# Designs tried in a protein design chat: miniprotein binders against Flagellar motor switch protein FliM (fliM). Part 30

Target 1, 374 residues: Flagellar motor switch protein FliM (fliM), of Caulobacter vibrioides (b8gxb5)
Amino acid sequence: MADELDDQAAMAQWASENPPGGGEGVNEFGDFSGGMGGWDDGGGDGASERILNQDEIDSLLGFDLSGDGSDDRTGIRAIINSALVSYERLPMLEIVFDRLVRLMTTSLRNFTSDNVEVSLDNISSIRFGDYLNSIPLPAILAVFRAEELDNYGLLTVDSNLIYSIVDVLLGGRRGTAAMRIEGRPYTTIERVLVQRMIEVVLHDLKSAFEPLHPVSFSLDRLETNPRFAAIARPANAAILVKLRIDMEDRGGRIELLLPYATLEPIRKMLLQQFMGEKFGRDNIWEGHLATELWTTQMEVRAVLDEQQVPLSRVLNMQVGDTLMLNATPDSLVELRAGAIPLTRGRMGRRNHSIAVRAEAPLTPAAKKAVQKLK
Below, E stands for the ipSAE of ESMFold2; O stands for the ipSAE of OpenDDE; V2 stands for 0.75 times the mean of E and O plus 0.25 times the DockQ between their complexes.

## First folded at step 18 (miniprotein)

Design n6 (from m3 with K37Q I42L D68E K83Q; at its last look DockQ between E and O 0.01; V2 from the best seeds 0.00; counts 0 for: pae E 16.3 > 1.5, placed apart)
Fold by OpenDDE base, look of step 18:
Structure n6 (fold): chain B 374 residues (1-374), chain A 94 residues (1-94)
Amino acid sequence: as target 1 above (374 residues)
Amino acid sequence: SDEELEEIKQRVSELRDKIEQLKERLEEAGDPELLRQLEEELWELLLEVWKLWIELLKLEEGDPEELEKLEEELLELEEEIRQLFYEVEQMRRG
């Protein structure tokens, strides 16, 4: 309850601190007028949608590490960088983790022989480097492999859960009071008990994924230093699943980190909407995204003429040169939104402003682009 | 108590017998569904090994040499079960 108010407050505060300032910033979106040759209506066979690798995803999202940090404040990069790594909503993943919580409740109860409550606190998206820097120490980080996905994940166990599990399992007898010394290295026994608990959770994770896709999870290693748990690049986006484990007066947290690259092979399956469960969160963000799309200002350009000229002719232009356009006052101007032609119109003057009167309906390309937003 | 130690020894012997029976069933296994059932049975055996190991760690009294020997025997059983998991997984992928 409190933390959900903070994320909404942070978004509302960010929207309030960045009012659309009327700065005449000429967005030099360079003319990507690269000639899209005729879309011949060739009935092309089902082009196997190529699965993108992480470097291709990171490049598309503009997470290229080579960018000097000055440009991070402008344009689409600012939106992408200021966007909370936008949850590509994976509705099936919420179902998998709800299943995991139910499985873990049973498995950890059997493992500890105590009452265990497991809850899902949050699913979020985070940059891998930001996650590693956010981990409260001391902790145990389990690097695990998703075998069928040929990639890694991270499971983090907090210090409270480590001590709670050791205390529940050993019943306070072997000097557990002395184990509460902050900064003491974990004993071999403590490490083995936590490892076994992690293996139980990874088994339950396998069983949780099984209805969607068979995935086996194997423990690769345990780390106590986040710097040695580097399974992805710092800029790479990952899904963070926060679990809470309560054992009456004891407990702690488990966090699961799955890089988007790890889930990429099954992404199409994860994007499937489960027909029947109202994921109440889906309607809020679809409604919010729809509202933001309706409020989004889009630049519409009126193109008078387009001429192909040698670059040398452009570079030799001087102030006072006359450009002859192949346009008359009666010529139709093309209205474009980005690269998409919207319609054609006649240019005229209304009072002190230039106006374009639309003379044609929306182009098929513009209609198709609007339909993809519905 | 000596009774608790003897109960652990008996349960370890029963685990060893179950592992051997599972090995025999694995040699005859060619069906993916049977392999899945054997994997689940191996998991239950591993959980029981871990439970017995924790029970052994909680014993306050006993001959140290007998306790160490039982700990080694439980670690050997864990390694046997892990090897059987690997074999089942290889058979499922083949």
Scores: ipSAE 0.711, ipTM 0.902, lowest interface PAE 0.7, mean pLDDT 76
Fold by ESMFold2, look of step 18:
Structure n6 (fold): chain B 374 residues (1-374), chain A 94 residues (1-94)
Amino acid sequence: as target 1 above (374 residues)
Amino acid sequence: SDEELEEIKQRVSELRDKIEQLKERLEEAGDPELLRQLEEELWELLLEVWKLWIELLKLEEGDPEELEKLEEELLELEEEIRQLFYEVEQMRRG
């Protein structure tokens, strides 16, 4: 199929035909229309997901409380949340999000005429109410409708990205402090420019869904107050996708939230494939997804040492106090992705930077994590 | 640890029982509202299968034979849940 080429051409043409500052604005304080009613029947998934998640969290907290200190407790929780999110995701949505990231990189480069890279930071499951309470303000929340799915979703654009887009499109000199004052309302032109970017993203989302199901995404309204973006009951579960937009020395974040109720009409298709990897099932989508995840970049930490320290010492720590590490300059350091240990290596220097040379094979945990992606 | 493995075994057993109970309710179902409720419960069961599978993969210690048996059971439960989704859809269409 030539869907990829046609999608790129359509996005380029759309961006050139819909310049920022078009004729119609959006109401920043408009009410969301009918989304609440659409999820009354879908609320069961959210409620059950919350209950199961709560019971599982309680079990893990019991494990953490009987285990090591607060740092170990927090680290274990982070690992479990990351793994649960990864395996709770509907497998076919991973393919959609891989396509979305690539499409957005191209379309936003065309839209801004700037070097733009879009990357996937995180995919997770979250309660709708928790998400709305977590949004750092100021921000712009776009309520959009998935027409063929007869339900709604949210796109959230953070303040840094708003200013970055305004700066690049208006030829500004990196914005002013006045436009970055917390709590200041966005101007009409700022809203229009962000709306144009959002429309580009929604078009890319349509293109990303084409292999699974034709879905049109239309912008319903823009909000700056999360109270007016209530498209689901607070207890309803949703998929949260965090995207990072890098624009050389600026950028920001876009978050896409899709309630499970919105995905209900195509749930059967989205459930396919997560178990097929273990039994050699042939899956064209699995091959594509494995290739894309293989090229995904991750943050790697080099851990010099870990020690158990009394909380009283940490709380009373002053400048000049010394913590003795059980490591020497020649000691092996552990490389981790999040809390998953990857390998061990020896520190060194490359030019002006510190480097680590791997001197051990990948850990069983790392091998197992990589094999799950294939 | 062995404690974690035993907890997983218990939850897999509970999941099996919930699926069997749901199958009995499905055989008696004809009401659209009950079918919708059963679909919601199937979704919850599938998510529990995913969570248990993640917990099983995170275990570094334990009897390899027991771990493989639990993984096989989870795969069987997942397949059964997929079949039940199909059956609910068939009953809803007619």
Scores: ipSAE 0.000, ipTM 0.124, lowest interface PAE 16.3, mean pLDDT 66
ESMFold2 (binder alone), look of step 18: mean pLDDT 82; pTM 0.789

## First folded at step 19 (miniprotein)

Design q1 (from m6 with I71M; at its last look DockQ between E and O 0.54; V2 from the best seeds 0.59)
Fold by OpenDDE base, look of step 19:
Structure q1 (fold): chain B 374 residues (1-374), chain A 94 residues (1-94)
Amino acid sequence: as target 1 above (374 residues)
Amino acid sequence: SDEELEEIKQRVSELRDKIEQLKERLEEAGDPELLRKLEEELWELLLEVWKLWIELLKLEEGDPEELDKLMEELLELEEEIRKLFYEVEQMRRG
C-alpha cells in the first residue's frame, strides 16, 4: 500500500516532469468503422516451451556469422542489423527500464543527497564483443548475476559518472572536475563508493523486474578492463540499455548489458505486449513507449498505392506533377520496412503530419520473418 | 565535530540494535511475505550503514582511533546485513 503509493507518486512526478510533448493535437481519426476482415489465425505451431540455445538466439537476431549471402534479402536481417528492432520483440523491457529510471531517480537522490535526474537514452541490440570494444576507458564494469536466470549481466559506469559520484558523496566543490588523471587507478574509496552506487542500481533493477518476474541481481565483481568482463561470447547478442545520470553540473552514463541468453528464461513474459495494472496505469507507458518508439528511426514506408507505369513516365516527372493514386482515404495503407510488409493501417492525420493507424497485427510474413528468428 | 562523532556513534548503536531485532524476527519468519518485508528492512539498514560510512569519511576532525573503530564497526554491520540477506534469500528459495 505505501510502496504502491510511492510508486504512483514517483510515476505521477515523472509524468509531471516529463510531460508527453504537449502537442494537443486532437487526433481527428475519423470513425473508420470499416469491417475487420478476418485474418485467419493460421495455426501457429506450438511454440515449444524450449529455451532457445545461443545459436538459435543469434540466428533469431541475425547475428549468425555463418551468413551465406543468400538470406540477407529478408528485410528483417536489415531491420535486425538496425539495433532498434530487437525492442519491438521485448516490449516489456521498455516498461521494466522505465520503471528502473524512476526507481533510480529516487534511490540515487537519497544515496547522493543531491538532485539527480535519470533518463533512458536508448535501448539497443548489440554484439557482446562489439560492446566491449566500444566502451570508453577509463570505466568501471560491474559483472552481476541474475540469480533466478542463472546468468550474468554487465553494468558499465563511465568515467564522468565515477568522478561525479565521488565528488558529490565526498563533498567536493562543484566545478572542480576531479582532474581526470588519465590512467590513474581508482582509489579504494572511489571503488567502494561506485560499488555501492552499483548495488543501489541493481536493487532498483530487481524492483523494476518484480512485477514481471522476481529476479535478484547480485554483484559478482568490478572490472576496469573490458577483457576481464567477458560474460558472453563476442558474437552473442545482447540488449544494451543506455542510461544518463545528471546531477546539476555533474553526471555521466550507466550502461546495462543483458545478453539475450540471460533473458531467455523470461522471454515469453518479455514478449507480452500488455501486462495489465501491475506496471501501473497504461496511459503513462503508452506515452513513453510512444516517445521511445519515436526515437527509433526505422524507415517505415507507408505504401499508399503501387502502380505500374512506363519508365518514360517516371523519367518525365517534373516538380509540380500530380500523381493520381487509386487509393482512397479509406484504403488500407501497407506499412513496409524495406521490402517486408509489416502491417496494414488506415491513413489519417495527426496535427500537421500524415499518420497511419495500424489496424492489423504483423503480417504473416513479418511474423514468420520474426519467427525465422525463433 | 565531537558532536557529529557522538551522533554517528549513537546511530551506529541504534543500527546494531535494529540488526539484532531483525535477526530475532528472521528466526520466526516462515511466511514469504514476511521474508520480503525483512529483505526491505535489511536494505534500509544497509543504506544507513553506507550513509554513516560516508559521514565518517567526511569528518575532518576526531580521534583517529575512534574513527577507525567506528569504520570497522560499520564494516562488521555491513557484513552482518549481507549475511542476513543471504539467509533471507535461502529461506525464500527453500
Scores: ipSAE 0.540, ipTM 0.839, lowest interface PAE 1.0, mean pLDDT 74
Fold by ESMFold2, look of step 19:
Structure q1 (fold): chain B 374 residues (1-374), chain A 94 residues (1-94)
Amino acid sequence: as target 1 above (374 residues)
Amino acid sequence: SDEELEEIKQRVSELRDKIEQLKERLEEAGDPELLRKLEEELWELLLEVWKLWIELLKLEEGDPEELDKLMEELLELEEEIRKLFYEVEQMRRG
């Protein structure tokens, strides 16, 4: 909010007016790679060309507007950049799906009374129309509603899993060999059993989201023809989650498709890296998340002062302007990681670098966060 | 067997009693935490209905008319449970 904007502006202006003796800051969040490959269209080469300049955009679209229309071209450029920019990585969603996989392993073992293992094969981004055209038939497509998000998603069950779940629930009738004829319509019993499995998965999905945001997932309808599962425009982007369901001698795949439009109301929550409080009571989740976070570089800020100023003053701030801080060179500064205060310390100089000596123990919030990461 | 059928009949009756008791508790519920607990109980009841339905499908013998009657009762119980889910959801939303 305004506080966060004011903090960034104040630090930026102070740094420009009082350059350090050395050691220009390094972005501590620079290693966000290893996320979803489909989100980052290129390796190292693609990242530098993800934002096209205005001339390239105009050439691509055949745009040649004369006259004063820079605000109109800025709006069109923003729309074009959204269509050309790599898909957004959503770190908290990866955590939700890791939780989902563990929940499904337990729930499907209970549901089937069989040794079931669920694993995450892939998280990627795909255009909705491309996904519908890619589904191998026969399959069952469940259209489900994310109630609190007021939008839809798809859950696809492949043929192998359909027959595996029917076999395991009905005992497979090992004394009689049942022929499965590809391409025939599913029986009423088969559809009911698969629907029940789907509802178990949707219940687990609700549980996987609970620490982040309460979302109920209700089954809207089952389809066998992808034409009737058009919950989004063909060009719209969606997250595709591929899950593998393994049983001893059988199994198959489940795919979850979540359009970005469906996730938009909670997008900010999905972008956060620290949700430890909401996942901290799950020791397995804490252990997995803590291991990754201990190796992740994180930005630490030294906050000299925090003030509320009029927005127009911030927007009109220029090089050479002076902002008076309620602090002295001997004042304690607060070290923060994101919004979490870590400790307080004194600024000083060591060799050619500005340094902050910690002079207080870690805050309760920081101790709680560190404790939960272990 | 007839013994398995009678055990299933008893479990269906017990399940119906649990659903009726839950309906009474829902009428008195106003606390969000209690509503969450009722949702969890409804889910467990639904899973039991599904389990009994599968057990009926797998019976090798028994009176066909009793089997059909029990199957229909389980479908009716499932519908009641789903209506209660909707009611709890509406109470949580507003």
Scores: ipSAE 0.684, ipTM 0.891, lowest interface PAE 0.8, mean pLDDT 72
ESMFold2 (binder alone), look of step 19: mean pLDDT 82; pTM 0.794

Design q2 (from m6 with I71Q; at its last look DockQ between E and O 0.09; V2 from the best seeds 0.00; counts 0 for: placed apart)
Fold by ESMFold2, look of step 19:
Structure q2 (fold): chain B 374 residues (1-374), chain A 94 residues (1-94)
Amino acid sequence: as target 1 above (374 residues)
Amino acid sequence: SDEELEEIKQRVSELRDKIEQLKERLEEAGDPELLRKLEEELWELLLEVWKLWIELLKLEEGDPEELDKLQEELLELEEEIRKLFYEVEQMRRG
C-alpha cells in the first residue's frame, strides 16, 4: 500500500509523539568472548594516572566542594571536559558499548529478518558544534532523553543506512543497492521505519547500561536539519560513538553522541576500573551475567550408578531382567547436567517426593563450565 | 493475497488478546519483577505490531475496506501498548 493514506501519516505522527518507555527484565547477554576488536580487556593497572575525578578537577580550578552556584560550575566543567579529553578514559563506558553492539546485532537481525552485524568503529571526544557541522547530509538525527540522567543525547543515522533499512524491510533482499538521492525529503514511511529502528537501538542502549546503572532512553524527536538538534552549546564536549551496521551488500553507520554533561551523574561509575590483582573486584557485567545464568532452567539428572557392561548383555536385555547396582541406600548420588557433573548428594524424601540433597560443593568441571560462559 | 490477509487478521486478533491479558496482570501487579516482565512483553508486542504493519504495506492486493480497517486496528493497538508502557513506568516509580 502506498504512502497516500492520511491514516499512514497519522500513524507515523502518533509513533513520533508516543516514544517507548522501554521494557526491562532479565536479558540474554550473548557471548562476551569476542570483544569489539579495538577494545582492551582490562581497565588498566591502577598505578597509571590516566583520569581526574570531580574532586581533583574542582581543586585544580579552585572551586569549593559545597555544590552551590551550580550554573558557573556547569559551564566550567564543560570546558574542563574538553581540555581533559586527551587524559581521560572511561573504562566502564567501553564495556557498555561493547555490550551494546552485541545486543544490537541480535535485535537488528530480528527487526530486519536479515543477516546484520554491528561493529564498534570508534569512541572519541568532540565539540558539539564541530560534530553538528560535520554530519554528512541527508541524515536523520534523533534527539533522545536519558530519563534518569535528566538530560539528552543525539543519535544520527546516515543516508546509506536509511535506504538500506527501508530496502530490507519493504523491498526484500535482492542484491539491488538502495537508490541514493541527495536533497530530497525523506518520505513519511521512510521516517517511520527509521524511527522504529532507532527505538530498537535505544531499547538496547537501556539494556547495555543496566548492569552499571539503570537508564531509560526515550525518543524526544526526529530532525533532518542539524540546527534543530542543538541539545548542547557548540563548545561543549561530548562523547562520540561510531557504529557500523553491515548487511552483506549494504549497510551504513549509526553515530551516538552523549554530551559529558549528560553522563555527569554517573561519571564516577564510568571511571571505575578493575583492580582484581590488588583488592579483588567483580566486574558489574560478570555479576549480571551470573544472575542471568542462575535464572535459566536446565535438566538435572541424578545418577545412582554407572557400570561398564558388555554390548551383548545390553542387546539381550528383556523386561524383568535385574541389573545389580554398586550402590547402597546411603550411597551418594551424582547430579549431572548433560555430561557435566555438578555435585553429589544423598537421596531422601521431601513432601512425599523423592529428592536429592546436595552434600558436596560444585565440582571443578561445573565451575569451569560457568567460567566458560564469561 | 487473501490468504496472507487472513493470516494477518488472525495475528492482530491474537495481539489484542495478549494485550487484554497484560491489562489484567497489570491491575494485580505490585511486584517489581512482574512489572519488569510486563515491560518486556509490551516491547515484544510493539515489535509484532510493527512487523504486521510492514506486512500490510507489502500487500499489493486485497479488499480496500479490510486493509484500511487493519491499519486502524494496528494504530489503535500501538497506542494502547504505549499507554500501558506509561502506566507501568508510573507504577515502577511510584
Scores: ipSAE 0.703, ipTM 0.899, lowest interface PAE 0.8, mean pLDDT 71
Fold by OpenDDE base, look of step 19:
Structure q2 (fold): chain B 374 residues (1-374), chain A 94 residues (1-94)
Amino acid sequence: as target 1 above (374 residues)
Amino acid sequence: SDEELEEIKQRVSELRDKIEQLKERLEEAGDPELLRKLEEELWELLLEVWKLWIELLKLEEGDPEELDKLQEELLELEEEIRKLFYEVEQMRRG
């Protein structure tokens, strides 16, 4: 009852603080009653997005353990790494992290006694080794264990957030954030304060996973050197969740790294496109998630053109190359939410923004996806 | 102030009493739902310990010996809560 009220209050507050961006402007596209051209069901072999197993993920991402430590940063692997981890494959994970953001907003507000805004910047996949090499120092790396998953994760707190949290918690004058003495070790007090913040986040992560699967997260240790935070092999694929924490004129970033191997026990659950009855048993959460799913900013891609080009052509692309599209200004643009074609529209301009006017109803695939949310 | 220090002392004493009451309830707890509730109550107690510890760190004035003693007491309470968390977790997995 109290906790349900706090979750409701937290969610209501988040909904009030993140009002659905008032896209009032869509109404003035006049009644273009233009003829229903028959959508020929061109049976494009929809390459069934085969759920890649870990070995297939590792193989496609080029995480093949047999590859000598040659330049894994080759443009191919970077393109492959950027293209392969569509989070569309783990739709339940996005829901978990959206829950985490809401929980963290409340928990960190209570912890700091200040206004805290938590946002999800992105979810991406990365090689564990590339991640460790990409961490801006100084940072605190929390190695945590997912108890029921019998594996580890990594939580990275950036230097900005460390100083912001210490300053907010200790009541430091706003100006002390400037005493970034580069290379000063964190004090015991600073470390303890950050540890406690990390424990709050790990608690919220537990609560975020609970509707999907009970997972307890325990802090194993704090590291300041990424080399000692080795929870996986350098070649192992991991999910990287980038969170931003804003506290008025202060803040920073938290990054959650979950190796795919850590999530493997619950992978089948994460692959569920439907929030099963378990998320729905919390009728509050069903209502709120329904509301938030309605407010969830889906990245809608306007696909101008799709060309099959030889990989060699893509690899030889340089900055300044001109891509010739087969699309004309009058060509129908396909609107996609992830891999799901939503509709087709005409590209135009509204004021300073490129706009797409929907000219077709939602595709049967999109309708079926939306109907599963009802 | 001396008043702030006495308020912290009183809240620490109340925390001790709540922890002892929770220990008694834990000995009687056989239901997974009750164990879940006790885990949440333990979390709230831990957050209150942390809050008091931060409040104590902000005190510019006070008897250093009393401040140190209260810090030690808060650390002991944190350790007790962490032990109880572990016990609850073992009971939930069992």
Scores: ipSAE 0.679, ipTM 0.887, lowest interface PAE 0.8, mean pLDDT 75
ESMFold2 (binder alone), look of step 19: mean pLDDT 81; pTM 0.789

Design q3 (from n2 with Y86Q; at its last look DockQ between E and O 0.17; V2 from the best seeds 0.00; counts 0 for: placed apart)
Fold by OpenDDE base, look of step 19:
Structure q3 (fold): chain B 374 residues (1-374), chain A 94 residues (1-94)
Amino acid sequence: as target 1 above (374 residues)
Amino acid sequence: SDEELEEIKQRVSELRDKIEQLKERLEEAGDPELLRKLEEELWELLLEVWKLWIELLKLEEGDPEELDKLEEELLELEEEIRKLFQEVEQMRRG
């Protein structure tokens, strides 16, 4: 009863700190509707309105014009070849990892006696083999067992975090040269300190899962070579959770890799949409889609307008021609991954970049495309 | 300093006493809720062992034999706590 209240309070606090669309992180989505006129003539010196060159426009729009018309297949093939194993969105897993971030923030602060900020960069699906090949070395890979799931996970600590933790914990006294010479093996002390940090994270992971399902995580071994961290087949899908740890001027990354096979026993529970009446389904997804959209280098095309024009008009286009779109600034932009419409959104500006605020959930076509990769 | 070393020694002794008290409570523990509480207390004890070990590693001055002995004692306490975790886990699964 008290613990269910505290878990509901933690979930409610999560949802209050990550309110639906109400991350008052002032995403100054300047409505692009107002902004074609409002280059606010901030009366700083006559730095001429730098007309973005085509390359800057192309970079800003993400239009690689060099993309030969074969690229519709390359976007789908990039989606197919990037084995986006259809991330069966496990909405409860996002909640678990948000709880983990909170727990880790407290636990690592206590462990280091320093100010620690933990953030969730991304949750993605990856093939186990592709993950192992992507790990920047040097790193420490912790193979851990999920006891109740009778399977393994992987926790990867990057080199920057290893050095940061060792330096914070030892206070620079023991001559841990901040610049580790590439290829130097970790000292026994460095390894033990990192192991203890990993055990703290695994404890927090246990506590993060507890509201959903009791799962104990035990450290099996530390590896420095990804080839020895083979907990799954190279073709097996896994969930990859990217965490960032900041300690003032220091920090690094932790990556959690959970094979889908590890989560399979609790998959039904993870598929439960948090039926908290107040926290609509869309909210966790808006926050996480926002975070994933930042990290997934998916070539998403924002289709402003589609016009049927004569080929002669296209062939006569010159650099400097103004294309009049039928789209208004208030028009819904269609976000597409290759030929698949993902969603519709309003175009706006975020800082120096054009951004699209999603106004609709993923299209049935996108959902079906994700499901076919099952 | 010698004062820091004596503080560590005192805290190590207090940890040992807490571990022994926890062992006694574990022998009487038949309730899953009590076992959960004991597991959390064991975790806090493990964190304190790690903290003391880090503090000991930061000592620049001291008798090397005393430092080595305290390190060994902290490692023994860690092993005892880990063993108690396994016992609690076995009792929870049983």
Scores: ipSAE 0.691, ipTM 0.892, lowest interface PAE 0.8, mean pLDDT 75
Fold by ESMFold2, look of step 19:
Structure q3 (fold): chain B 374 residues (1-374), chain A 94 residues (1-94)
Amino acid sequence: as target 1 above (374 residues)
Amino acid sequence: SDEELEEIKQRVSELRDKIEQLKERLEEAGDPELLRKLEEELWELLLEVWKLWIELLKLEEGDPEELDKLEEELLELEEEIRKLFQEVEQMRRG
């Protein structure tokens, strides 16, 4: 019988009715309408249904499977499996990646002491083998382990970013300029600097996952040949996240690849928004809003002292008048976001900047304000 | 210059002291929130080690033996920090 084909056809039809949205559209049916000969060639009789006709399906299979009239289930399965991979969407993972981008912008600015902006170019599904074959060389591929998920992922750094990071960290000194020759093996220093940048990104990825599920990401190894980065079978499906790193006159790309098998232990959590929307839309929106607020950059004020004074004293104040504060150079200062006290800390100096070291936990008011958003 | 090298030495010494203080705090830590805080402090220390390493690489003058010794000390500090990371993660998992 056609039990396997029926299951695959049902999944393919379900995926066609629920395409991944919000991306750059590379996997939408509309992107392929001209390539498939079009459901809307113009004309009557046929309603513009999204379901392929049997003759169109036979024609697609005929290009790959024509011959002795045999039904090649391997060819049909490969075509259906490719479509199935393209349509599975994990909405909570998109929220994680939005958070990652903002965290990386802050962390890479700190790491490089330079103006860095991280952007999300797109999120897509891809077969692992196709991805490995698509990587422009030279590049560095980092194999990392998701410890709590007991599986692996890849983080690919393109050549432009490798040299941009080396240039910004080492200041373009004459020795480093001589190392810009293309095609050579990366030096030990270049590998260490890129590895350290990768560890910053993996730390941010851990932080991006914390609201959903704690996952630690540890670097397993660096590779320059994709053949040595085979963490999955070529036919296995993966999520591909493309990130752009802009650094004034420099920059490049980072790509994060997570096989669906790596995400399987938390797949139901990653799909939760669909089920929540079906039974409790308000909770989904409140959860999304809370996640957005966690990633929002906010103004923090350091308050040296606060006093109440009579209004008459305020009205009589002149330039040059003195207000005595109850603060010393060693006094703790209060850090606030708007009216909400966050913590207390000790003043200090870092290079040419004034700094505050936090020495107390978050206040109950700050914790209560955050909990009201959940 | 001699002043730049002495500043790096001072920061290495401060970093070593902070690591030792964290070791003491780790021996008494049993609270998951404290362990998470210690992980973030270890991360900040690791970033400082990396920053010092880069600053040391940018020094093109100085006693080669002294520079090599500082590089070795930074490698030792990084290894100690990574071992403490492993200990904190093991304690958080129970």
Scores: ipSAE 0.620, ipTM 0.878, lowest interface PAE 1.3, mean pLDDT 71
ESMFold2 (binder alone), look of step 19: mean pLDDT 81; pTM 0.789

